# Designs tried in a protein design chat: VH-VL binders against q9umr5. Part 393

Target 1, 268 residues: q9umr5
Amino acid sequence: SYKPVIVVHGLFDSSYSFRHLLEYINETHPGTVVTVLDLFDGRESLRPLWEQVQGFREAVVPIMAKAPQGVHLICYSQGGLVCRALLSVMDDHNVDSFISLSSPQMGQYGDTDYLKWLFPTSMRSNLYRICYSPWGQEFSICNYWHDPHHDDLYLNASSFLALINGERDHPNATVWRKNFLRVGHLVLIGGPDDGVITPWQSSFFGFYDANETVLEMEEQLVYLRDSFGLKTLLARGAIVRCPMAGISHTAWHSNRTLYETCIEPWLS
Short names: E, the ipSAE of ESMFold2; O, the ipSAE of OpenDDE; V2, 0.75 times the mean of E and O plus 0.25 times the DockQ between their complexes.

## First folded at step 19 (VH-VL)

Design xg13 (framework fv_acimtamig; at its last look DockQ between E and O 0.81; V2 from the best seeds 0.82)
Fold by ESMFold2, look of step 19:
Structure xg13 (fold): chain C 268 residues (1-268), chain A 123 residues (1-123), chain B 106 residues (1-106)
Amino acid sequence: as target 1 above (268 residues)
Amino acid sequence: QVQLVQSGAEVKKPGESLKVSCKASGYTFTSYYMHWVRQAPGQGLEWMGIINPSGDETDYAQKFQGRVTMTRDTSTSTVYMELSSLRSEDTAVYYCARVGVPFSDYDWGFDYWGQGTLVTVSS
Amino acid sequence: SYVLTQPSSVSVAPGQTATISCGGHNIGDKDVHWYQQRPGQSPVLVIYEDSNRPSGIPERFSGSNSGNTATLTISGTQAMDEADYYCQVWDSRTYVFGGGTKLTVL
């Protein structure tokens, strides 16, 4: 029948945040086993992303083991980066659809209320001074902060995003790419009215160049070098882009039209 | 500074509806979920529900499901709570309340409260 | 649904330590928040996530949570601490408040 669905939440969230998404799945795919991982909730979502990846990996192993035909991932916001790392570090994942809900896949460079709350004396132009320090890298937000005007600092200091993008050399790059490429489909969801993800095209692996011009996925070095498998996946027809306007950051998992258009078709 | 200013006291008859407003200031209204909590005279606190002012998403305590409606007006930074089919036991002070963390429906503790609106339901 | 149990009242002499309990099944697995409510006023958060003080709350307020009991402790109790105190958790898609404890400072 239907493959199990694993849901990974974003910053400051818990399993409660996905209550409407669970209702939609139950209506369209009755009997589907859905697990919203209740780890690193609330304040704990600020812990370093590698700590979160380790904890989430331990939680998904038994679920995947019980589902030999595969599972689906639905991963929201910061959770989409956790999930992409999982696909790379797990030799034994059996993910068919990886559904990325408005995730900052190429990073974040925005003056958001998250920024104002966490670093009230900072703005995007000077946050690199905090984020590209050892202390700053202890916060999950800084693990995917991507200042296009300080690329040298990003490449040297990023403990997470630069590694999972293959932007900095590491001994696991080849095996991570191999593991990532075992995914059946990569479903990218996001839109211009998100209001948090900056640029919103980061959800589609687009990002700013040094002039703050957004380059699309196919213009990014990580795509051109096929650093972790994006070019290979696109060539296989395994990447689905599902942009939708009119959805704010906290509404991606509570909009029925978004669910029906972008999520439902991939929950085989 | 963060302020939540509520509409004034009301007297209602059984079977009528009440609608309390809560105007927010000192922060980005659409970035923070809003809650409603009530307190009957001489009694404790009772949670009624939550609204996401960004997308009209709501969730109501089961006790009030079917007769409570929460709405918002982003142009005035105001949340509304409407309770229909009033009964004498709905006599209470109604509070709007907020957690201090953006974009979160997680339980951080309510650190911001409105002044309360006394609603008396009397035949 | 989930129930939080508090004593109806606690009396303490000025300068002494007041202890207010909040009982619940496995409450130690939950984040517990405490509110102070003076007569005719809105609740004020005095402890969040078991043991943390919001800015502006005196150090004489402390909290703990383990097993089936969470505790609010007020050391060096002052007349201004006379109020109702409520514990609160999140459970099963709802906020649950204790019945409240009236603290009297004699």
Scores: ipSAE 0.790, ipTM 0.894, lowest interface PAE 1.0, mean pLDDT 94
Fold by OpenDDE, look of step 19:
Structure xg13 (fold): chain C 268 residues (1-268), chain A 123 residues (1-123), chain B 106 residues (1-106)
Amino acid sequence: as target 1 above (268 residues)
Amino acid sequence: QVQLVQSGAEVKKPGESLKVSCKASGYTFTSYYMHWVRQAPGQGLEWMGIINPSGDETDYAQKFQGRVTMTRDTSTSTVYMELSSLRSEDTAVYYCARVGVPFSDYDWGFDYWGQGTLVTVSS
Amino acid sequence: SYVLTQPSSVSVAPGQTATISCGGHNIGDKDVHWYQQRPGQSPVLVIYEDSNRPSGIPERFSGSNSGNTATLTISGTQAMDEADYYCQVWDSRTYVFGGGTKLTVL
């Protein structure tokens, strides 16, 4: 039988967002128990990511307990960061495949209509003033805002991304790394035509340097230092990179070709 | 300012198809979901379906499954709704309506509406 | 299917408070939106997510939602408020509208 699949949505989403994905899974892997977690939907997805991690943890624990053979995680956009953190704090998770679906795994630094809606009159170049304040960190999008021009502020003020990345020292870094390394496979999905994740390479742990040159995963300090286990995972063949062009941000969970190529192979 | 401008009124016969257009302006066309809602004369509002910002994903009300097709043209910032096998009961004003939050198909409400397109189906 | 129930009509004198109800099973657990539709015009969003006003909507419009009833309240009702009002929710992959309420300003 197929392992259960747990789906975690992104910013401003709900279980409804995955109606096509659910259809694809049911069609190609009949009998699969798919749970699309309907937590922190809509505006509630703006709540601090650590709060979300706790909520989702409470939801997945009983699912994992009933599936001793293991489960698969499909985590979309902001949800991918929630899932990564979830796997970092859980010392007893049994996740086989962690599928990160167009997630800003290395953070976000781009002007999007999300920003225009949430912070009218703000540009990405000035958002650090908001996001790296105490009240800014109460919003999920600021929890993974990564300003390459204000690295000190990021490292000191980021209450989420900098911690799960092990970029800021904390007492749980070693344990979190150990927990995350329990994952069977890390499947990274994204592409150049996403239009929201900025840079799009963030879905593959690439990101801007101080000159806004995009560096790949292997050039990142978190990789070089293996701060949360990326280098170790790569070395044992546990990282799968699946880039795909021609897919916009809101189509990653509804594209059949993408599903068959990048998602389905890891739902065994 | 946000504007949704729809095509003009149409008269159709039973069995034919209608295709209504909705041209958007005043915002980033490729960032917002679009709905279609219709209203029969003297009746209430009825949801028909939704299309995502890129046009790659649609979801239709069960009542219209198999008869309705929604599409988008990014180059012209236009959304289309086609309804086939028309019946007299399809006589209605058809509206395009935008979701209030970018990149989301969550139920935020429909914050902007087109002016409506009257389609009359009669023998 | 999920059903929203509205009164067919409500009448109010100018300056008085109009109240329009929208009934639905456990509607208090849903986000309710309200639309105003004047004769011959397109619907206009006047309340979203139970109690929020879009920009440009007068403060005399307010909303609440609890239990099995959502309520649109118009204080200091004016002649221009005469219209049909629709409540709307999402349920089971369907966007559901109430039957509409005709508000008459006497």
Scores: ipSAE 0.870, ipTM 0.937, lowest interface PAE 0.6, mean pLDDT 96
ESMFold2 (binder alone), look of step 19: mean pLDDT 92; pTM 0.935

Design xg14 (framework fv_acimtamig; at its last look DockQ between E and O 0.89; V2 from the best seeds 0.85)
Fold by OpenDDE, look of step 19:
Structure xg14 (fold): chain C 268 residues (1-268), chain A 123 residues (1-123), chain B 106 residues (1-106)
Amino acid sequence: as target 1 above (268 residues)
Amino acid sequence: QVQLVQSGAEVKKPGESLKVSCKASGYTFTSYWMHWVRQAPGQGLEWMGIINPSGDDTDYAQKFQGRVTMTRDTSTSTVYMELSSLRSEDTAVYYCARVGVPFSDYDWGFDYWGQGTLVTVSS
Amino acid sequence: SYVLTQPSSVSVAPGQTATISCGGHNIGDKDVHWYQQRPGQSPVLVIYEDSNRPSGIPERFSGSNSGNTATLTISGTQAMDEADYYCQVWDSRTYVFGGGTKLTVL
């Protein structure tokens, strides 16, 4: 039998967003128990990510308990960060495949219509004034805002991304790394035509340097220092990178070719 | 300002197909989902379906499954709705309406509407 | 299928408060949106997510939602408020509209 699949949605989404993904899984892997977690939907997805992590944790614990052979996680966009944090704080998770579907794993720094909608008078160059304030960190988007021009502010004010990355020292860093390394495979999915994740390489743990040059995962300090286990995972062949062009942000979970190429192989 | 401009009124016969266009302006076309809603004369609003920003994801009301097709052209910022096998009961004003939040198919409400396209189906 | 129930008509004198109800099973657990449609015009969103006003909508429009009833309230009703009003929710992968309420300003 197939292992259960747990799906976590992104910003401003709900379980409805995964109607096609559910169809694809049911068709290609009949009998699979798929649970699309309908938590923090819509506007509630703006709540602090640690709050979301706690909520999702409460939901996945009973599912994992009923699946002693393990489960698969499919986590879309903002959900990918929630899942990574979830796997970091859980010392007893049994996740086989963690599929990060177009997630800003290394953070976000781009002008998008999300920002225009939430902060109509702000540009990415000035958002640090909001996001790295105490009240800004009460919004999920700011929890993974990564301004390459204000690294000190990021490192000191980021209450989420900097911590799960191990970029800021904290007492749980070693334990979180150990927990995250329990994952069987980390499947990273994204592409250049996404249009939202900025830079798109963030889905593969790439990101801007101080000159806004995109560096790859292997050039990042979090990798070089193995702060949360990326280097270790890569060394044991546990990281899968699946880039795909021609996919817009809202289509990653509704494209059949993408599913067959990047998702389905890891649902066994 | 956001504007949704639809194609003109049409008269059709039973069994034919209609295709209504909705040209969007005043915002980033590729960031918002679009709904189609119709209204029969003297009746209420009826949801037909939704299409994502890229045009490769659609969801239709069960009533119209197999008969409706929604598409969009990014180069012209236009969304299309085609309804086949027309019946007299398909006589209605058809509206395009934008989802209120970018990159989301969540129910945020329909914040902008086209002016409507009257389609009359008669033998 | 999920059903939203609205009164067919409501009448109010100018300056008075109009109240339009939208009934639905546990509708208080849903996000309710309200649309205004004047004769011969397209619908206009006047309330979203139970109680929020879009930009440009007068403050005299307000909404609430609890239990089995959502309510649109128009205080200080004006002649221009005469229109059909529709409530709307999402349920089971479909978007549902109420039957509409004709508001007449006497």
Scores: ipSAE 0.883, ipTM 0.941, lowest interface PAE 0.6, mean pLDDT 96
Fold by ESMFold2, look of step 19:
Structure xg14 (fold): chain C 268 residues (1-268), chain A 123 residues (1-123), chain B 106 residues (1-106)
Amino acid sequence: as target 1 above (268 residues)
Amino acid sequence: QVQLVQSGAEVKKPGESLKVSCKASGYTFTSYWMHWVRQAPGQGLEWMGIINPSGDDTDYAQKFQGRVTMTRDTSTSTVYMELSSLRSEDTAVYYCARVGVPFSDYDWGFDYWGQGTLVTVSS
Amino acid sequence: SYVLTQPSSVSVAPGQTATISCGGHNIGDKDVHWYQQRPGQSPVLVIYEDSNRPSGIPERFSGSNSGNTATLTISGTQAMDEADYYCQVWDSRTYVFGGGTKLTVL
């Protein structure tokens, strides 16, 4: 029988957002137990990401315990960062496939309608003044804001992304890396027409340097130092890259071709 | 200025189809989900469905499944609602209404409404 | 299917406080939105997520939601507040509106 699938939603979402994905899984993998976690919905998705990680951890423990052969994670947008943190902090996770669906894994530096709605007088060039403050770090979008022009501020102020990336020394780094490396496969999904994730290559652990030139995963310091296990995973053949053009940010979980190409093969 | 401008009033016969347009301006059309809601004369509001203007994603109220189709044209920033097999009970004012938060199909309330399109179904 | 119940009408004297109820099973667990519809006009969002006012809505509009009842309150009621008022929730993949309450200001 198929392993259970756990779905973690993104910013301003709920379980309703994944109705089409659930249909696709039911059609191709009938009998699969799929749980779309209905936590931190809507406005609650702005809570600090460590708070969300704790809440999602409590919800996945009984699901994983009932499935000793393993589970799969499908984690969308902001939810992909929640899931990566789960893999690091859980000594006892049994995740086979971690499917990261257009997630800002190396952070976000984009002038999006999200930013304009949340901070109508700000733009990406000045948002660091808000996000790299104690008040700003109380909001999830600031937990992964990554301003390439203020890297010193990012490294000092980020309470989440800089830690899970191993960009600061911390006492849990070895344990988190060990836990993350227990994942069977890391499936990275995203594309150039997403329109929200900026740069879109963040979904593949790429990101801007100080000149806004995109460095790919293998050029990133966190990869080269193997800070949280990316180099080790790639060497094991455990990283799958599945880019797809023509998909906007809100369509990743409602596109059948994307599902069949990038998701379905990993739902064993 | 956010504006939703709908097509003009229509008179239809039973069995025909109606197609109402809703042209958006003053915001990024593809960032905000759009609803259709109708109101029969002297009656309350009734939800018909939702469309994601950046993709093919729709969801329809059960009552209208099989009769309603919602489409969009991103080049004109316009959403369309088509209701087929019209009955006299379909006489109503039809409204488009916007979700107030970008990139979200969550219930935030409907922050802007079109002016409404009266459709009268009579022989 | 989820049902919202509103009184058909409420009458208040000018300057007094109007209250409009919206009843539903465990509605306190849901976000409740309120719309004002003046005669011949489109609905206007006046309260969202139980108690928040959109920009441009006067402070005399307020809302609350607990248990089985959500309430729209209009203090210092004016003649221009005379309208139909609808509550709305999301339930199980559908949007549900109350039947509407006609507010009459004497």
Scores: ipSAE 0.787, ipTM 0.897, lowest interface PAE 1.1, mean pLDDT 94
ESMFold2 (binder alone), look of step 19: mean pLDDT 92; pTM 0.937

Design xg15 (framework fv_acimtamig; at its last look DockQ between E and O 0.86; V2 from the best seeds 0.79)
Fold by ESMFold2, look of step 19:
Structure xg15 (fold): chain C 268 residues (1-268), chain A 123 residues (1-123), chain B 106 residues (1-106)
Amino acid sequence: as target 1 above (268 residues)
Amino acid sequence: QVQLVQSGAEVKKPGESLKVSCKASGYTFTSYYMHWVRQAPGQGLEWMGQINPSGDDTDYAQKFQGRVTMTRDTSTSTVYMELSSLRSEDTAVYYCARVGVPFSDYDWGFDYWGQGTLVTVSS
Amino acid sequence: SYVLTQPSSVSVAPGQTATISCGGHNIGDKDVHWYQQRPGQSPVLVIYEDSNRPSGIPERFSGSNSGNTATLTISGTQAMDEADYYCQVWDSRTYVFGGGTKLTVL
């Protein structure tokens, strides 16, 4: 039988957003137990990411306990950051495939409609003044805002991303790395036509340098220092990259070709 | 300034199909889900379905499954609703309406509505 | 098959407070949105998520939602508030509207 699948939604989403993905799994892998977590829906998805991680952790524990052979995670957009933090903080997770579906894994630096809706008088060049403040860090979007022109502020103010990336010293870094490395596979999905994740290569642990040149994962300090296990996972053959063009941000979980190519092979 | 401008009123015969357009302006068309809601004469509002204009994601009310098709053209910022096998009870004003939070199919309410398209189905 | 129940009409004197109810099983667990539709016009969102006003909606419009009843309240009711009012929720993959309430001001 197939391992259970746990789905974690993104910003402004709910479990309803994944209705087509559920259909695809049911058609190709009948009998798979799929749970789309219905926590922090809609407006509640703006709550601090550590609050969301704790809530999702509580929901995931009984599911994992009932599946001692392991589970898979499919985590979309902001949800991919929640899931990566889960893998770090859970001493007892049994995740085989962590499928990151167009998630801003190295952060976000984009003038998106999300930004315009939340901060209508701001743009990416000045949002650091809001996000790198105690008030700003109470919003999930600011927890992974990564301004390449204010990296020192990012490193000092980020309450979430800088910690889970091991970019700032903290007492749990060694334990979090060990826990994360228990994952079977890290499946990275994203593409150039996403239109929200900026740069789109953030979904593959790429990101801007100070000149806004995209450096790929293997050029990032967090990879080179292996600060949370990316280099170890790559050497183990556990990192899968599955880029796909022509998919907009809200279509990743409703595209059958994407599912068949990038997701289905990892739902053992 | 957000505007949803619909195609003009139509008279149809039973068994025909209708296709109503809704042209969006004043916002990023592909960022906001679009819905269709109809109102029969002297009656209340009835949801027909939704479309994600950035992909091929649609969801139709059960009552209209098999008769309704929603499409979009991103180059013209236009959504279309086609209703086939028309009956006299399909006489209604048809509205397009959007959800006002970007990239979300969550129920935030419909913040902008088109002017409505009266479709009369009679022999 | 979720059902929202509204009174068919409500009458109020100008300057008084109008209250329009929207009944539904455990509606307090749902987000409730309210629309105003003046004769011959498109609906206009006046309250979303139980109690929030969109930009441009007068402060005299307010909403609440608890138990089995959501309520739209219009204080200091004016002649221009005469319209049909619809409540709406999401339930089980369906957007559900109430039957509408005609508010008469006189």
Scores: ipSAE 0.717, ipTM 0.873, lowest interface PAE 1.4, mean pLDDT 94
Fold by OpenDDE, look of step 19:
Structure xg15 (fold): chain C 268 residues (1-268), chain A 123 residues (1-123), chain B 106 residues (1-106)
Amino acid sequence: as target 1 above (268 residues)
Amino acid sequence: QVQLVQSGAEVKKPGESLKVSCKASGYTFTSYYMHWVRQAPGQGLEWMGQINPSGDDTDYAQKFQGRVTMTRDTSTSTVYMELSSLRSEDTAVYYCARVGVPFSDYDWGFDYWGQGTLVTVSS
Amino acid sequence: SYVLTQPSSVSVAPGQTATISCGGHNIGDKDVHWYQQRPGQSPVLVIYEDSNRPSGIPERFSGSNSGNTATLTISGTQAMDEADYYCQVWDSRTYVFGGGTKLTVL
């Protein structure tokens, strides 16, 4: 039988957002128990990510307990960061495949209509003033805002991304790394035509340097220092990178070709 | 300012098809879901369906499944709604309406509406 | 199918408070939106997510939602507020509108 699949949505989403994904899984892997977690939907997805991690943890624990053979996680956009943190704080998770679906895994630094909607008078170049304040960190989008021009502020003020990345020292870094490394496979999905994740390479742990040159995963300090286990995972063949062009941000969970190529192979 | 400008009124016969256009301006066209809602004369509002920002995904009300097709053209910032096999009961004002939050098909309410397109179906 | 029930009409004198109800099973667990439609015009969003006003909507418009009833309240009603008002929710992959309420300002 197929392992259960747990789906975590992104910013401003709900379970309804994954209606096509559910259809694809049911068609190709009949009998699979798919749970799309309907937590922190809509505006509630703006709540602090650690709060979300706690909520989702409470939801997945009983699912995992009933599936001793293991489960698969499909986590979309902001949900991918929630899932990564979830796997970091859980010392007893049994996740086989962690599928990160167009997630800003290395953070976000772009002018998007999300920002215009939330902060109508702000540009990405000035958002650090808001996001790296105590008030700003109460919003999920600021929890993974990564300004390459204000690294000190990021490292000191980021209450989420900097911690799960192990970029800021904290007493749980070693344990979180150990927990995250329990994952069977890390499947990274994204592409150049996403239009929201900025840079799009963030879905593959690439990101801007101080000159806004995009560096790949292997050039990142978190990789070089293996701060949360990326280097170790890569070394044991546990990281899968699946880039795909021609897919917009809201279509990653609704594209059959993408599903068959990048998602389905890891739902065994 | 956000504007949704629809095509003009049409008169159709039963069995024909209608195609209404909705040209959007004043915002990033490719960031918002668009919906179609109709209103028969003297009646209330009825949801027909939605199309995602990229135009590659649609969701139609069950009542219109098989008869309605929604498309969008990014180059012209225009959304289209086609309804086939028209009946007299399809006489209505048709509205395009934008969801109020970018990149979301969550129910945020429709914050901007087109001016409406009257389509009359009669023998 | 999910049904929203509104009174067919409500009348109010100028300056008085108008109240329009929208009934639905456990509607308090849903996000309710309200639209104003003046004669011959397109609907206008006046309340979203139960109690929020879009930019440009007067403060005299307010909303609440609990139990089985959502309520649109217009304080200090003016002649320009005469219109049809629709409540709206999402249910089972469908956007549902109430039947509408005609508000007459006497």
Scores: ipSAE 0.819, ipTM 0.915, lowest interface PAE 0.7, mean pLDDT 96
ESMFold2 (binder alone), look of step 19: mean pLDDT 92; pTM 0.945

